# VH-VL binders against UPF0166 protein aq_448: the designs that were tried, part 13

Target 1, 96 residues: UPF0166 protein aq_448, of Aquifex aeolicus (o66756)
Amino acid sequence: MKEVLMRIYSSKEENLEDYINKLFEGGIRGAVVLQGIAGFGKGREFHSEEIEVLSYELPVVIEVVEDREKLLNFLKENRETFKNCYITFERVKVWE
Below, E stands for the ipSAE of ESMFold2; O stands for the ipSAE of OpenDDE; V2 stands for 0.75 times the mean of E and O plus 0.25 times the DockQ between their complexes.

## First folded at step 4 (VH-VL; framework fv_gevokizumab)

Design a7 (from g06 with light chain A50D; at its last look DockQ between E and O 0.31; V2 from the best seeds 0.00; counts 0 for: pae O 8.1 > 2)
Fold by ESMFold2, look of step 4:
Structure a7 (fold): chain C 96 residues (1-96), chain A 124 residues (1-124), chain B 107 residues (1-107)
Amino acid sequence: as target 1 above (96 residues)
Amino acid sequence: QVQLQESGPGLVKPSQTLSLTCSFSGFSLSTSGMGVGWIRQPSGKGLEWLAHIDWDDDKSYNPSLKSRLTISKDTSKNQVSLKITSVTAADTAVYFCAHLDYTVEYGSGYFDYWGQGTLVTVSS
Amino acid sequence: DIQMTQSTSSLSASVGDRVTITCRASQSISSYLSWYQQKPGKAVKLLIYDASSLQSGVPSRFSGSGSGTDYTLTISSLQQEDFATYFCQQSYSYPWTFGQGTKLEIK
């Protein structure tokens, strides 16, 4: 069994609610959304709370810890939703 | 630039262990997103995926053969090995190793570069 | 296991013909589908990945299409070097499986 941490890099304006709903509906046991205070992506548009007065373009990261096989199967089952997302994986050890 | 070459025993007797080596160049299994898989083709038949191993030592096996298969890598030698125990005539096939590149999509399973294959015959 | 069926085992064609080779999966595979070319004495060659993406170095006369369970490889104008056996493969779920192959022969 191999546990991984998946991070989905997004923003509040993008498909954030849809991603969370898909994770929930897909049986992923938990997800946490972390809100960034500043950042930029491949478009190199800088976003921060000072610039985004409504905070809707601020960077967020969705973090999921799951079994690698389960998570990969989930992503394949929801390919259209996630195919253009910036996603990273790293191996983690889980307490219990 | 990516090149793979299979090496095997040619002839193996029933009940013995078949050992195969894939030697490759043009990539390294120390590089994130790289993997190597094994596929076989019995004479006059289609292709059968056997196993693959990636840069972080994650291994996947064909479930129908899993109890008989062992895949491993030697990153410093640019080699991947496959062992098949308790062989029978049904294991007679051409064995291929092939490269996996996950940088397009993690966990995707298409083999972009293949070796020429090595024939292994199981016979008394 | 997902069965991959290529309904035609052998197909005869002439240089210049438009050729289609079909592949059907026993369940939806979400375009996790690749096409390979095999010639005797040569390494197997990837042609198409993700159902429709052309592999680098593959001539543009090759194209892939399809979704769900039904996929097609098309050669728009057959060349002499294209006579070979063609396999589809799914990588949606383990075990990854191949079609039985379609041998393309010269008329």
Scores: ipSAE 0.355, ipTM 0.808, lowest interface PAE 3.4, mean pLDDT 87
Fold by OpenDDE, look of step 4:
Structure a7 (fold): chain C 96 residues (1-96), chain A 124 residues (1-124), chain B 107 residues (1-107)
Amino acid sequence: as target 1 above (96 residues)
Amino acid sequence: QVQLQESGPGLVKPSQTLSLTCSFSGFSLSTSGMGVGWIRQPSGKGLEWLAHIDWDDDKSYNPSLKSRLTISKDTSKNQVSLKITSVTAADTAVYFCAHLDYTVEYGSGYFDYWGQGTLVTVSS
Amino acid sequence: DIQMTQSTSSLSASVGDRVTITCRASQSISSYLSWYQQKPGKAVKLLIYDASSLQSGVPSRFSGSGSGTDYTLTISSLQQEDFATYFCQQSYSYPWTFGQGTKLEIK
């Protein structure tokens, strides 16, 4: 198996629940949602007018470890859902 | 600077196997996001995507030709090979190899650098 | 398979003209669309990727726009070196497919 760590950068306002549901429905082995205390990025400016709404504006990273081909196929099948997401891949070795 | 160059037999007989090689420089297929693809163009016609291979040896084939196509890479030699079995006159075309840039952010790709192409004629 | 249609196979224009080339996908391709320029005896050149991103080194007179199924390549002021054949290509789903091409000729 060629596993990779996929990270999806998002926020609580960016259909987080839909992302998780798609991953689950897609048979992905697991996903963890990490919440940052602050951040900025594409479409998420640190000094936005809504910065005081921290509960909704905080950065979120969804981490997934899964077979690379499976993830690529998954993303291809769900392009519309993740079309505006910033996604990274990193090779990993899984120890079980 | 990225450069690619195709090499092929020029002439192939029907039912034989066509072997093409793409030699490239200016990038490495050990680098994430990098790939090489093959595209062909019959005379006076449009472009047809055949296959591509990426840095992680992931291979994608045109389903209409998948059974006849084999793509492989030799990272150490900066080469990508394409084999097409059981060729017919329909396989006569100019064959291009091109650098594939995968955008991980969107899961898309485009061919940002192309070779000059090599003509392959299938004839008895 | 997704079919890419360039309704205009050939187009005549003059230097200095504003030129528009259209590409239509048989289904939405979510901006996974690239534009290429092909000249006889020269390597194919990438002009635009992701529907509207200008490839490095490409003159700013080239631009891409569109969404869903309809996309456009625009040359704001045609130059002599721009007479060529232009292709669109979708990378939304496999197999990746190209338009038939639009040959831009001198009027």
Scores: ipSAE 0.012, ipTM 0.697, lowest interface PAE 8.1, mean pLDDT 90
ESMFold2 (binder alone), look of step 4: mean pLDDT 91; pTM 0.933

Design a8 (from g06 with heavy chain E105Y S108D G109S; at its last look DockQ between E and O 0.50; V2 from the best seeds 0.00; counts 0 for: pae E 7.2 > 2)
Fold by ESMFold2, look of step 4:
Structure a8 (fold): chain C 96 residues (1-96), chain A 124 residues (1-124), chain B 107 residues (1-107)
Amino acid sequence: as target 1 above (96 residues)
Amino acid sequence: QVQLQESGPGLVKPSQTLSLTCSFSGFSLSTSGMGVGWIRQPSGKGLEWLAHIDWDDDKSYNPSLKSRLTISKDTSKNQVSLKITSVTAADTAVYFCAHLDYTVYYGDSYFDYWGQGTLVTVSS
Amino acid sequence: DIQMTQSTSSLSASVGDRVTITCRASQSISSYLSWYQQKPGKAVKLLIYAASSLQSGVPSRFSGSGSGTDYTLTISSLQQEDFATYFCQQSYSYPWTFGQGTKLEIK
């Protein structure tokens, strides 16, 4: 079993609830959402918590630690949901 | 910039082991989502995927050839090696190594940079 | 195994022509498809990944389209340097497989 850390870079406006629901329904072990204080993406429009008090455009990162093949199959099965997301993988060692 | 170069024996006799080395620069196999694959092309024929090895040492082999293939990496030297045992004339081909990057689009895999290829002829 | 079929093995065309090359998978591959260009004595070059995404440094006259089982590569205005053999490849499931290739030749 090869464990990886998957990061899905998104914002609160980009169907975050749907992403989390898909991960849960897809049998993914677990996920955590981290909120960024500031950032920008392809549009180069800068977003900051101090500037956007009620904004849902602040950057978020969804982190998942899971088996590599399971995540790859999950992404293939959910291509339409995640096709415009920036996603990275890193190898990790999981202590249990 | 990403560059790959294949090195091989040129001529191998039937039943021997073919050893190939891919030396690369511009990326590292310690980087998540990177890999190196091997593809071959017999003269006048199409391309055949042989194997690949990823940053996490995950290895995949073409099932029709799996019993004869061994892929390995040396991350400190930026090299990937492929061995093919018990070669026959059917193994005569140009052998390519290529870079894999498949982290962005749902784990999609594509060979974005290739070496120039090295001809290996199996003949007695 | 998923068979990739390029129905045309050789195609004659002139500079300036619009050229389409087709690739059909034996089952749906959900846009897990890449297009490559091969010229004699040169390294193989990736043109299109994810069915329609243009690789960096590839001229905009190249485009990819399709879904499910049917995919196309289009060259909107053929140039002298585009005479080559073009291969599709699926990465949906192992073993990864290539089409047999379509050679573009000077008419």
Scores: ipSAE 0.026, ipTM 0.699, lowest interface PAE 7.2, mean pLDDT 84
Fold by OpenDDE, look of step 4:
Structure a8 (fold): chain C 96 residues (1-96), chain A 124 residues (1-124), chain B 107 residues (1-107)
Amino acid sequence: as target 1 above (96 residues)
Amino acid sequence: QVQLQESGPGLVKPSQTLSLTCSFSGFSLSTSGMGVGWIRQPSGKGLEWLAHIDWDDDKSYNPSLKSRLTISKDTSKNQVSLKITSVTAADTAVYFCAHLDYTVYYGDSYFDYWGQGTLVTVSS
Amino acid sequence: DIQMTQSTSSLSASVGDRVTITCRASQSISSYLSWYQQKPGKAVKLLIYAASSLQSGVPSRFSGSGSGTDYTLTISSLQQEDFATYFCQQSYSYPWTFGQGTKLEIK
């Protein structure tokens, strides 16, 4: 298996529960939610490249370590849920 | 700037193995999110996806041709190779290699840069 | 396999015209759809990805829209250099498949 670290950046706390539920229901092996004290990012719209101003909401990062292909398929199936999220992938080595 | 160039034998006899090479510049297959794919186009017809390979050496094949296709990469040479075994007249086409961009968003990917293609004719 | 259908194989238009090319998938492809431009003797060019995202360097007169199974490529004001063949491609599931193409010809 080829695991990656996926990070989901969210600026809307009201969607957090939905994100976690989708990950769980999708059979993802695990997820951790981190909360920042402040943050900004690119536009949340799929086609937006504009930088957003500092958010009044506390930023949230969801970290997931899982097989890359599994995550890609998961995101395809749940595109509408995560359409306003900024997502990154990073290669990782899992040590258990 | 991304550039790709296909090279092939031009003419191949039936039942032989067709070997194609894609030489590229402007990117590296050691970089996450990078891939190279092969697409072919018979004269006067549409495009057919054959296979692609990514930075992590993951390979994808068209199921209809999988048994005859082998894709590989040489990262140090910036080359991707495609082999097609047991060729027939049906394999006559222009063969393109293209840069495959894997977006981190929603698992999407697209061929954003293409070579000009190389004609391969299968004939006895 | 997902079949991509471009119902119009050939389309005639004049410079300055608004042109729309349609592409239909045999099943929903969730906007995993790209548009390409092909001219004889030139490399295929990516125009639109993710159904509606304009590729860098592509003129703004090109736009993509659609969802589910139905997608469209629009050229707001046709230019002389836009006469070419246009293909849609789905990347939702393997095998990736292309439409048969729409040749845009000068009227």
Scores: ipSAE 0.049, ipTM 0.760, lowest interface PAE 3.8, mean pLDDT 90
ESMFold2 (binder alone), look of step 4: mean pLDDT 91; pTM 0.937

## First folded at step 5 (VH-VL)

Design b01 (framework fv_gevokizumab)
Fold by ESMFold2-Fast, scan of step 5:
Structure b01 (fold): chain C 96 residues (1-96), chain A 121 residues (1-121), chain B 107 residues (1-107)
Amino acid sequence: as target 1 above (96 residues)
Amino acid sequence: QVQLQESGPGLVKPSQTLSLTCSFSGFSLSTSGVGVGWIRQPSGKGLEWLAHIDWDDDKSYNPSLKSRLTISKDTSKNQVSLKITSVTAADTAVYFCARSYDFWSGYFDYWGQGTLVTVSS
Amino acid sequence: DIQMTQSTSSLSASVGDRVTITCRASQSISSYLSWYQQKPGKAVKLLIYDASSLQSGVPSRFSGSGSGTDYTLTISSLQQEDFATYFCQQSYSYPWTFGQGTKLEIK
C-alpha cells in the first residue's frame, strides 16, 4: 500500500461541512480538521486611535492518511468540491 | 520548448532485458503535478500505457506487465528509464515517453517521437 | 481494467466534412478523457482533455463532448492536415487505457 498524508487547506469556512461529508461518503478511513492557533493572516480591521483591534482569519487544514490511488480517485470524482483548495501530498510510513 | 526524446537498442533478443531512456528538457520532474510515462504501440495497433513516475517518486505500472517492468528517474540528468525483462516478440513496438500534467486529469501533453524496438532472434 | 472502445477503426471523409469519432468506456469515467492525434512521422499531439477542454494551440474546429461512458470528438470542417489516427484515453483509474484508434482516411 502506498500511504500518503494529504492536507487540504481552506479559508472558506462555509465549505468545511461539504469537504468532511464528501470524505466520509467516499470511504476515506478518517479525517481530522485542524485550526490555526497563531499565525499571520489578512487583517480584517485596524484602528489607530490606539491600536485596539487587529483581527485575522487563520486557515483550517484537513488531514487524511490513505492509500495514494484511492485518494487520487476520490479527488477526481469530487473535483468540483475541492477545486479551490490548496492540497499537498506527503509520502508517509505508518507504525503498526 | 518542452521536449522528450527516447533512446533504445533497436534490436533485442528474446528472453533478454530491454532498457529504454527518456531524455527531456524544458521542465523539471521535481515540479508538483508533473510526471513522465511510457506508452508503446505495436505496428498497426493501438497505444498501451506501461508505467508512470511522478514528481514525488511514486511509481505506477500496468498490472498486466508489472512483474517485468521497472521505472526509475535521474533528476540531475533529466532522464527517466524503463526496464522490461524477459522480452518476447510481443514486445516489438514503438516506445514513447510523454509528460503527464496535473494529477487531477492525468493527460499526456507532450510526447517524444518514439523509438522502435524489435525483438527477434 | 476499464476498456475503451472506438466503434470504427477507419473512417473515410472529404475536406470540408463534419466528422465525429466516438469512444465508449466500459464504466463511468467522470469525464477524465483525452483525445490524441497521431500522424506518421510526427509526435503524438494532445487535442482535448477533460472530455471537452481544448488544448492550447489546437484549432477551434476540434471539440469534445460527452459524459459518463460515451464521448465524441468532432471536427467541424475537415482540413487536409486532419487526416490522421485519433485515440481516446481514460485517466480516471489505473491502468490508464486507450481506445483502439480511428484512422481518418481520404474518401
Scores: ipSAE 0.082, ipTM 0.718, lowest interface PAE 5.9, mean pLDDT 84

Design b02 (framework fv_gevokizumab; at its last look DockQ between E and O 0.06; V2 from the best seeds 0.00; counts 0 for: pae E 6.8 > 2, placed apart)
Fold by ESMFold2-Fast, scan of step 5:
Structure b02 (fold): chain C 96 residues (1-96), chain A 121 residues (1-121), chain B 107 residues (1-107)
Amino acid sequence: as target 1 above (96 residues)
Amino acid sequence: QVQLQESGPGLVKPSQTLSLTCSFSGFSLSTSGVGVGWIRQPSGKGLEWLAHIDWDDDKSYNPSLKSRLTISKDTSKNQVSLKITSVTAADTAVYFCARIYDFWSGYFDYWGQGTLVTVSS
Amino acid sequence: DIQMTQSTSSLSASVGDRVTITCRASQSISSYLSWYQQKPGKAVKLLIYDASSLQSGVPSRFSGSGSGTDYTLTISSLQQEDFATYFCQQSYSYPWTFGQGTKLEIK
C-alpha cells in the first residue's frame, strides 16, 4: 500500500461539513481537522485569530492518511465538492 | 517554453530491453501536480498509454504491460526514462513522452515529436 | 478497462463546414476527457481538457461538450489546417485509454 498524507486547505469553515461528509461517504479511513491561527491563501487576504473578534475567516486544514490510488479516485469522483480547495500530497509511513 | 524530446535506439532485436529517454525543458518535475508519461502508437493504429511518473516519484503503469515496464526520473537532469523488457515485433511503434500538467485531470498538455522504434532481427 | 469508441474512423468535410466528432466511453468518466489533434509529421497537440476547457493557444472554433459517457468535439468553421486525426482520451481511471481516432479528410 502506498500511504500518502493529503492536506485539504480551505479558508471557509462553512464548507467543512460537506468536505467531511464526502470523505466519510467515500470510505476514507479517517480525517483530522486542524484550525489555523493565522495565514493567507489563494486570495492573499491575511487572516488571524482574535478571540475578541472572530470576523476573519481562519484557515482550516483537513488531514487524511490513506492509500494514494483510493484518494485519487475519491477526489476525481468528488471534483465539484473540492474544486476550490488547495490540496497537497506527501508520502508517509504508518506505524502499525 | 515547454519542450520534450524522445531519444531511443531506433532498432532493437527481439527479446532485448528497449531503453527510452525523455529530455525536457521549460518545467520541473519538482513542481506539485506535474508528471511525465509515455504513450506509443504502432503504425496506422491508435495511441496507447504506457506509464507515467509524477512529481512525488509515484509511478503508474498500464496493467497489461506492467511486468515489462520500468519508469524512472532524474529530476536534476530533467529526464524521464522508460525501459521495456523482452521486446517483440508487437512493440514496434512511435514512442512519445508528454507532460501531465495536472495529475488530477490527467491530460497531456505538451508532447515530444516521437521516436520510432522498430523491433526486428 | 474503459473502452473509448469514436463513432467513425474517418470523416469527409470541406473548409467552412461545422464538424462534429463523437466519443463514447463504456462507463461514466465524469468529464475526465481530453481531445488531441495529430497531424502527419508533427507533435500531438492538446485541444480540450476536462471535456470542455479550451487549451491556451487553441483557436476558439474548437469546443468540447458532453458528460457521463457521451462527448463531442466541434469545429465551428473548418479551416485548411484542421485536416488531421482527432483522438479522445479518458483519465477517469487506470489504465488511461484513447479512442481509435477519427481522421478528418478533405471532401
Scores: ipSAE 0.100, ipTM 0.728, lowest interface PAE 5.2, mean pLDDT 84
Fold by OpenDDE, look of step 6:
Structure b02 (fold): chain C 96 residues (1-96), chain A 121 residues (1-121), chain B 107 residues (1-107)
Amino acid sequence: as target 1 above (96 residues)
Amino acid sequence: QVQLQESGPGLVKPSQTLSLTCSFSGFSLSTSGVGVGWIRQPSGKGLEWLAHIDWDDDKSYNPSLKSRLTISKDTSKNQVSLKITSVTAADTAVYFCARIYDFWSGYFDYWGQGTLVTVSS
Amino acid sequence: DIQMTQSTSSLSASVGDRVTITCRASQSISSYLSWYQQKPGKAVKLLIYDASSLQSGVPSRFSGSGSGTDYTLTISSLQQEDFATYFCQQSYSYPWTFGQGTKLEIK
């Protein structure tokens, strides 16, 4: 198999539950949500607990390791769900 | 369906620059994950990867030829171009362009029929 | 660079035969291995990718196997249209490299 590490960049309150549900329903082997303490992305909006005026949302990164083809097909089938996400892929080796 | 077609000068003199064009249809080089590469094959020999370019204009070159190669794309025209400078007889080959379906996979799923380029004085 | 070796440059077989073509990498390529079919005057055709995945539209008589450094392309029952040259390619590291090819000829 040809696994890759997919990272989905988003915010805690921005459809996080939906993302996780879609990954689960799509048969993805696993996902981990990492919470950042601060960050910025599309729209140049800064997210931090210290800046209440700007946002109460904290950045999150969803990490997934899965077969490359499976992930590509998954994203194609769920284009609308992830249309506003920043997504990266990295080749990885898996030891089981 | 996906199609690619190479075009070139057929004959090039030594020390000149070889310009090749790949015209394709059935896909777009604006699609994430997609790339187009060049492979050549001297007569009676194996295939040699030369270079490829992806949807994000990221370019990869064969290190042995990098100094002589320039790859570029025109997404609006569905074309990828390759230039090879300072050609010699060793550059005589059939040149193929091919699609990379997934840049993380590294395989060419569709190929052109190739164009013969002969370097001769 | 990773060298891809197809030790058999030419192979003779008959229609109906089971044919195996081997490809060896100079180092492990972790299944980043593809197989291609080349016929004169036609576009090169992808047969197998990721060592064992059959490309869409390719007959099921073609299969790929292997891991590490050693890989094989198998044609379970050779057909007349299968006489061609077959190449392996690694995409584990740059530069991507191909085997020298195995020409499958009619006996």
Scores: ipSAE 0.048, ipTM 0.768, lowest interface PAE 3.9, mean pLDDT 91
Fold by ESMFold2, look of step 6:
Structure b02 (fold): chain C 96 residues (1-96), chain A 121 residues (1-121), chain B 107 residues (1-107)
Amino acid sequence: as target 1 above (96 residues)
Amino acid sequence: QVQLQESGPGLVKPSQTLSLTCSFSGFSLSTSGVGVGWIRQPSGKGLEWLAHIDWDDDKSYNPSLKSRLTISKDTSKNQVSLKITSVTAADTAVYFCARIYDFWSGYFDYWGQGTLVTVSS
Amino acid sequence: DIQMTQSTSSLSASVGDRVTITCRASQSISSYLSWYQQKPGKAVKLLIYDASSLQSGVPSRFSGSGSGTDYTLTISSLQQEDFATYFCQQSYSYPWTFGQGTKLEIK
């Protein structure tokens, strides 16, 4: 069994609620949303708490630890929701 | 730019182990989301997926052949290897290796030219 | 396993014709479908991925469409170099499987 950390890089303005709802409905055992204090993405527009006039543009990361094959199947079943997301995976060891 | 090339024995006797090597250039298996797979085609027949291996060393095998297949990689040499044990005449085919660029979507965007392997006495 | 069926094994057409090749999955594959071209003595080429996305370097006369279980490859104006065998492939679930192929012969 291979456990992985999945990170979905997003922003508050994107439909974050839809991502979380899909994860919950898909039987993913848990997710945490981390708020970034600054960052930029494909548009290369810099966003930070110090310069953002609207908090909706601030970066967020959704983190999930789960079985690799379960996450792969989840992403395939929810392709339209996640196909344009920037997503990374790292192998992790889970303390029992 | 991206190129893959298969090498194999050409002729193998029944019950022996078939060893195939895919050498590639223009990409690395250290790149997230990338994989390499093996597909075969018996003469006049369709394509059959055999196995693939990803950048993170995860391996997937066709269940109908899994007990006879072993896939491995050597990232430093840009090579992927496939072994098929206990071959029979049914394993006679052209063998292709191919890159999976978007592992999540699971399509093969670059293929080798193929290598013919014949199993006979 | 998901079976991919291309109901015609051979199809004849003339240069300039609009040609469609169909592929049916034994269950819904959610657009996890790709199309390949195979010519004798040449490497297999990817044409279409994700059911409708055109691979870089593939002529715009090729297009893909479909959803659920039914998918098509369309060549809008057949050219001499398009005589080949065309395969569909699903990547929705393991084992990944191919259709049996449709050989396109130019009259």
Scores: ipSAE 0.039, ipTM 0.714, lowest interface PAE 6.8, mean pLDDT 86
ESMFold2 (binder alone), look of step 6: mean pLDDT 92; pTM 0.943

Design b03 (framework fv_gevokizumab)
Fold by ESMFold2-Fast, scan of step 5:
Structure b03 (fold): chain C 96 residues (1-96), chain A 122 residues (1-122), chain B 107 residues (1-107)
Amino acid sequence: as target 1 above (96 residues)
Amino acid sequence: QVQLQESGPGLVKPSQTLSLTCSFSGFSLSTSGVGVGWIRQPSGKGLEWLAHIDWDDDKSYNPSLKSRLTISKDTSKNQVSLKITSVTAADTAVYFCAHSYDFWSGYPFDYWGQGTLVTVSS
Amino acid sequence: DIQMTQSTSSLSASVGDRVTITCRASQSISSYLSWYQQKPGKAVKLLIYDASSLQSGVPSRFSGSGSGTDYTLTISSLQQEDFATYFCQQSYSYPWTFGQGTKLEIK
């Protein structure tokens, strides 16, 4: 079995509850939601009068560690829910 | 444009290892969502999927042949290789490699090589 | 393994006919189905992916439909160049499996 870290990138305005409910219904062992504290993207400007980095919509990241095949099957079954999300996979080793 | 070309020995003896190379151009196997698969077709018969390798080096094998199959990639050379050990007459077929894209669509094989005929005989 | 069954191994038709080729999966594959065309001496060609999405460069006379276990490839007005063998393939679960193929022949 190969285990991976899946990150689902979203904004706070996305339907975060729907994403979490789908993961739960799909039998995923666990998911952690992380909220960015500060950040900015391409095409933005840093401005001295405003703290622009803090005014940007902060990213929300859902992290899941699970078997690769299980996650791929989950995403296939729920592709409409997650089709507009930016999703990355990273190989990980899980310590017992 | 996407192009793939298979190369192999043409003739291989029973019990030996068959080595196939897929050389490609027009895409990179380091691009997210891209993969390459191997499919074979015995004369007058249907298509059988053998193995698949993704941009992230994730490998999948047909379980009926898994113990005999090894797929690997060399991204710098734009090549994917497949090895089949302990060949028999049942492995006589045309072997294809194919580009696959879009994880969300289940990696349809959108561009195929022309195929290379491999005959297993003494 | 998921078994893919094409109900007809051979089908005869004339130019101008509406042709349908069917494919049945042994279990639901959630529309993870592709259709391929194979002609002697030509590279295999993807026609339809995701059950109903037309591949770029494929003529609009080809269409796919279906869900769950039953899927259909339709050629609305058969052309001379369409006489070929057609295969369905599921990519829902490993191992990926193909139907036996349906050879479309001149009537």
Scores: ipSAE 0.012, ipTM 0.669, lowest interface PAE 8.7, mean pLDDT 84

Design b04 (framework fv_gevokizumab)
Fold by ESMFold2-Fast, scan of step 5:
Formats: C-alpha cells, structure tokens, sequence
Structure b04 (fold): chain C 96 residues (1-96), chain A 122 residues (1-122), chain B 107 residues (1-107)
C-alpha cells in the first residue's frame, strides 16, 4: 500500500551477489544495481590516493521500489546480511 | 514532557460499544516515526496489544479483534480514539494508550498513559 | 502468534542483589524485544528496546541481553524503587505480544 524507494549502499562489490540473492529469495519485485566510479561509503574512507585514475572505494547502490511493510519484514528477516549497509528510504508514487 | 492520558466510561453494558480517548502532549502525530497504540490488561492476565495509528495515518489491528476495532485520530486536538463494538465480560480490562516509536529496524512503546479501568457488566 | 513466556510470575530479592528476569519466545524474534516496568499507580515505563539498548533516562544498572528465542533483563544492584512487575514484548511479528510478567517482591 505504501510504496517506497529503498537504496542499499555498500562499498563492497564482493557482497553484491549475496544481497541480490537475498532480495530475490525474499520475493522482492525487482532490484537495480548502480555502480559508482568514485566516492566513499558509510565509513568515510577513501580507497586510494591516485586521484587521476579515480581509484576511490567504489560505491555500489541497490535500488528497490516495493511496499513498505514488505521491505521492513524482508530487512528484519535478513538483518545480519544487511547490518553494515547504509540504507535509505523515500516515499514514491508509482505509475499504475 | 511526553504525556498520555486515557479516558473512558468506566462501566459499559454487554453488547454496547466501548469508546476510549487518548489525549497526549509533548509530541505530534505528524512527526515521522511516531504513532499511538492501545494495549489492555485484563485482571490476572498479561498485556494485549489492540491497535496502532501511525504518523502516516497507517492503521494496524490485532487480528483476533479486528472486526470489532476502529482506531482514529484528531491531530488538531492531539487525541487518538478507539472503539470496540459488541463488548462482553472478556473486554473487562485496564486500557492503556502509549506512544509507538518506529524506525525501520524497531518498534516499541516509549511512553504510556496511566491506564483507565473499563468494566463490562449489566 | 508468537508466545512470550517469562520463566516465573514472581521473584523475591533484596536491595543490592543482582536480579535476572528471563523471557523466551516460541520462535526466533531476531532481538526485536523490549522490556517494560510497571508499578501500581504509575505509567508503564520502557527500560530496554532492541534486546539490549537502554532507554534514555533509565539507570545503567538495567541491562538486556539475548538473541534468537532467549532474552534476559538484568538489574546489577537492586534498589528499593525497582520492586515492580517486568514485562517483555516482541515486535518481530504481528500481533505484537507480551510475556505474562514477573513481579519483583521484597524478600
């Protein structure tokens, strides 16, 4: 009933498959992965000093649009998997 | 600072509708992450959650009582009301209202009213 | 529905004692558990949320621990004002449910 956009932020690309598999297994309607080319994550750490080659810690963002209650229940069930992720929500209007 | 106070009829006859009002101060039901819930405690029994109404006007009811419960709010008066239809002796209890605090990781009752006793008797 | 069971309905203790109150859920509740204190004539008071987080204004002698199905409220050095009834509550699944309560009585 209430649709929200959830963004899961991580600087650890190696965990991406686990995150996606959990979302799929949890019956989430869909997820989109965005991979940044520069930035820093929740810990505010930079990966590299090489500014020209842009070797910052790579931000990974998983975007999900789903019912709020379904997402809250999913996160409760998978708290351990996502405990170190920075997660944000915003209210959205979905066409159709 | 945060305060809640219940008011009710004290005595209700079987089959009638019980109406309860929670008056609160020190917070707004327009504030993200807060709501008001109702909990009751029959004599000699534990606490039973009845219903919530949240800052976004989302309403939740205990499934065992859902058909008999209606929760509503009046934001301009800082009040939340609960109605229970077709009461029986089993509805005799102390009724509490409490502020429900939600974030996406937890939900709990951080401040409670003193409770109001309702006796269902003819 | 998830049933919350407190191992005893009453417990006798003396001022200065370390007191432990236990709560068991009928299934795992992933630490979505709160502890409340109820005194006659006073509002119910939240002590602990998320199994181990101390509510602002609550004395540090109160602590919570546990995971899965088994949870504990500990009072490290019981004070006179701590004689009350204590309830656990799960918020993992609707309907939210409470334990039956444990009344702390003076020995």
Amino acid sequence: as target 1 above (96 residues)
Amino acid sequence: QVQLQESGPGLVKPSQTLSLTCSFSGFSLSTSGVGVGWIRQPSGKGLEWLAHIDWDDDKSYNPSLKSRLTISKDTSKNQVSLKITSVTAADTAVYFCARTYYDFWSGYFDYWGQGTLVTVSS
Amino acid sequence: DIQMTQSTSSLSASVGDRVTITCRASQSISSYLSWYQQKPGKAVKLLIYDASSLQSGVPSRFSGSGSGTDYTLTISSLQQEDFATYFCQQSYSYPWTFGQGTKLEIK
Scores: ipSAE 0.013, ipTM 0.642, lowest interface PAE 8.1, mean pLDDT 83

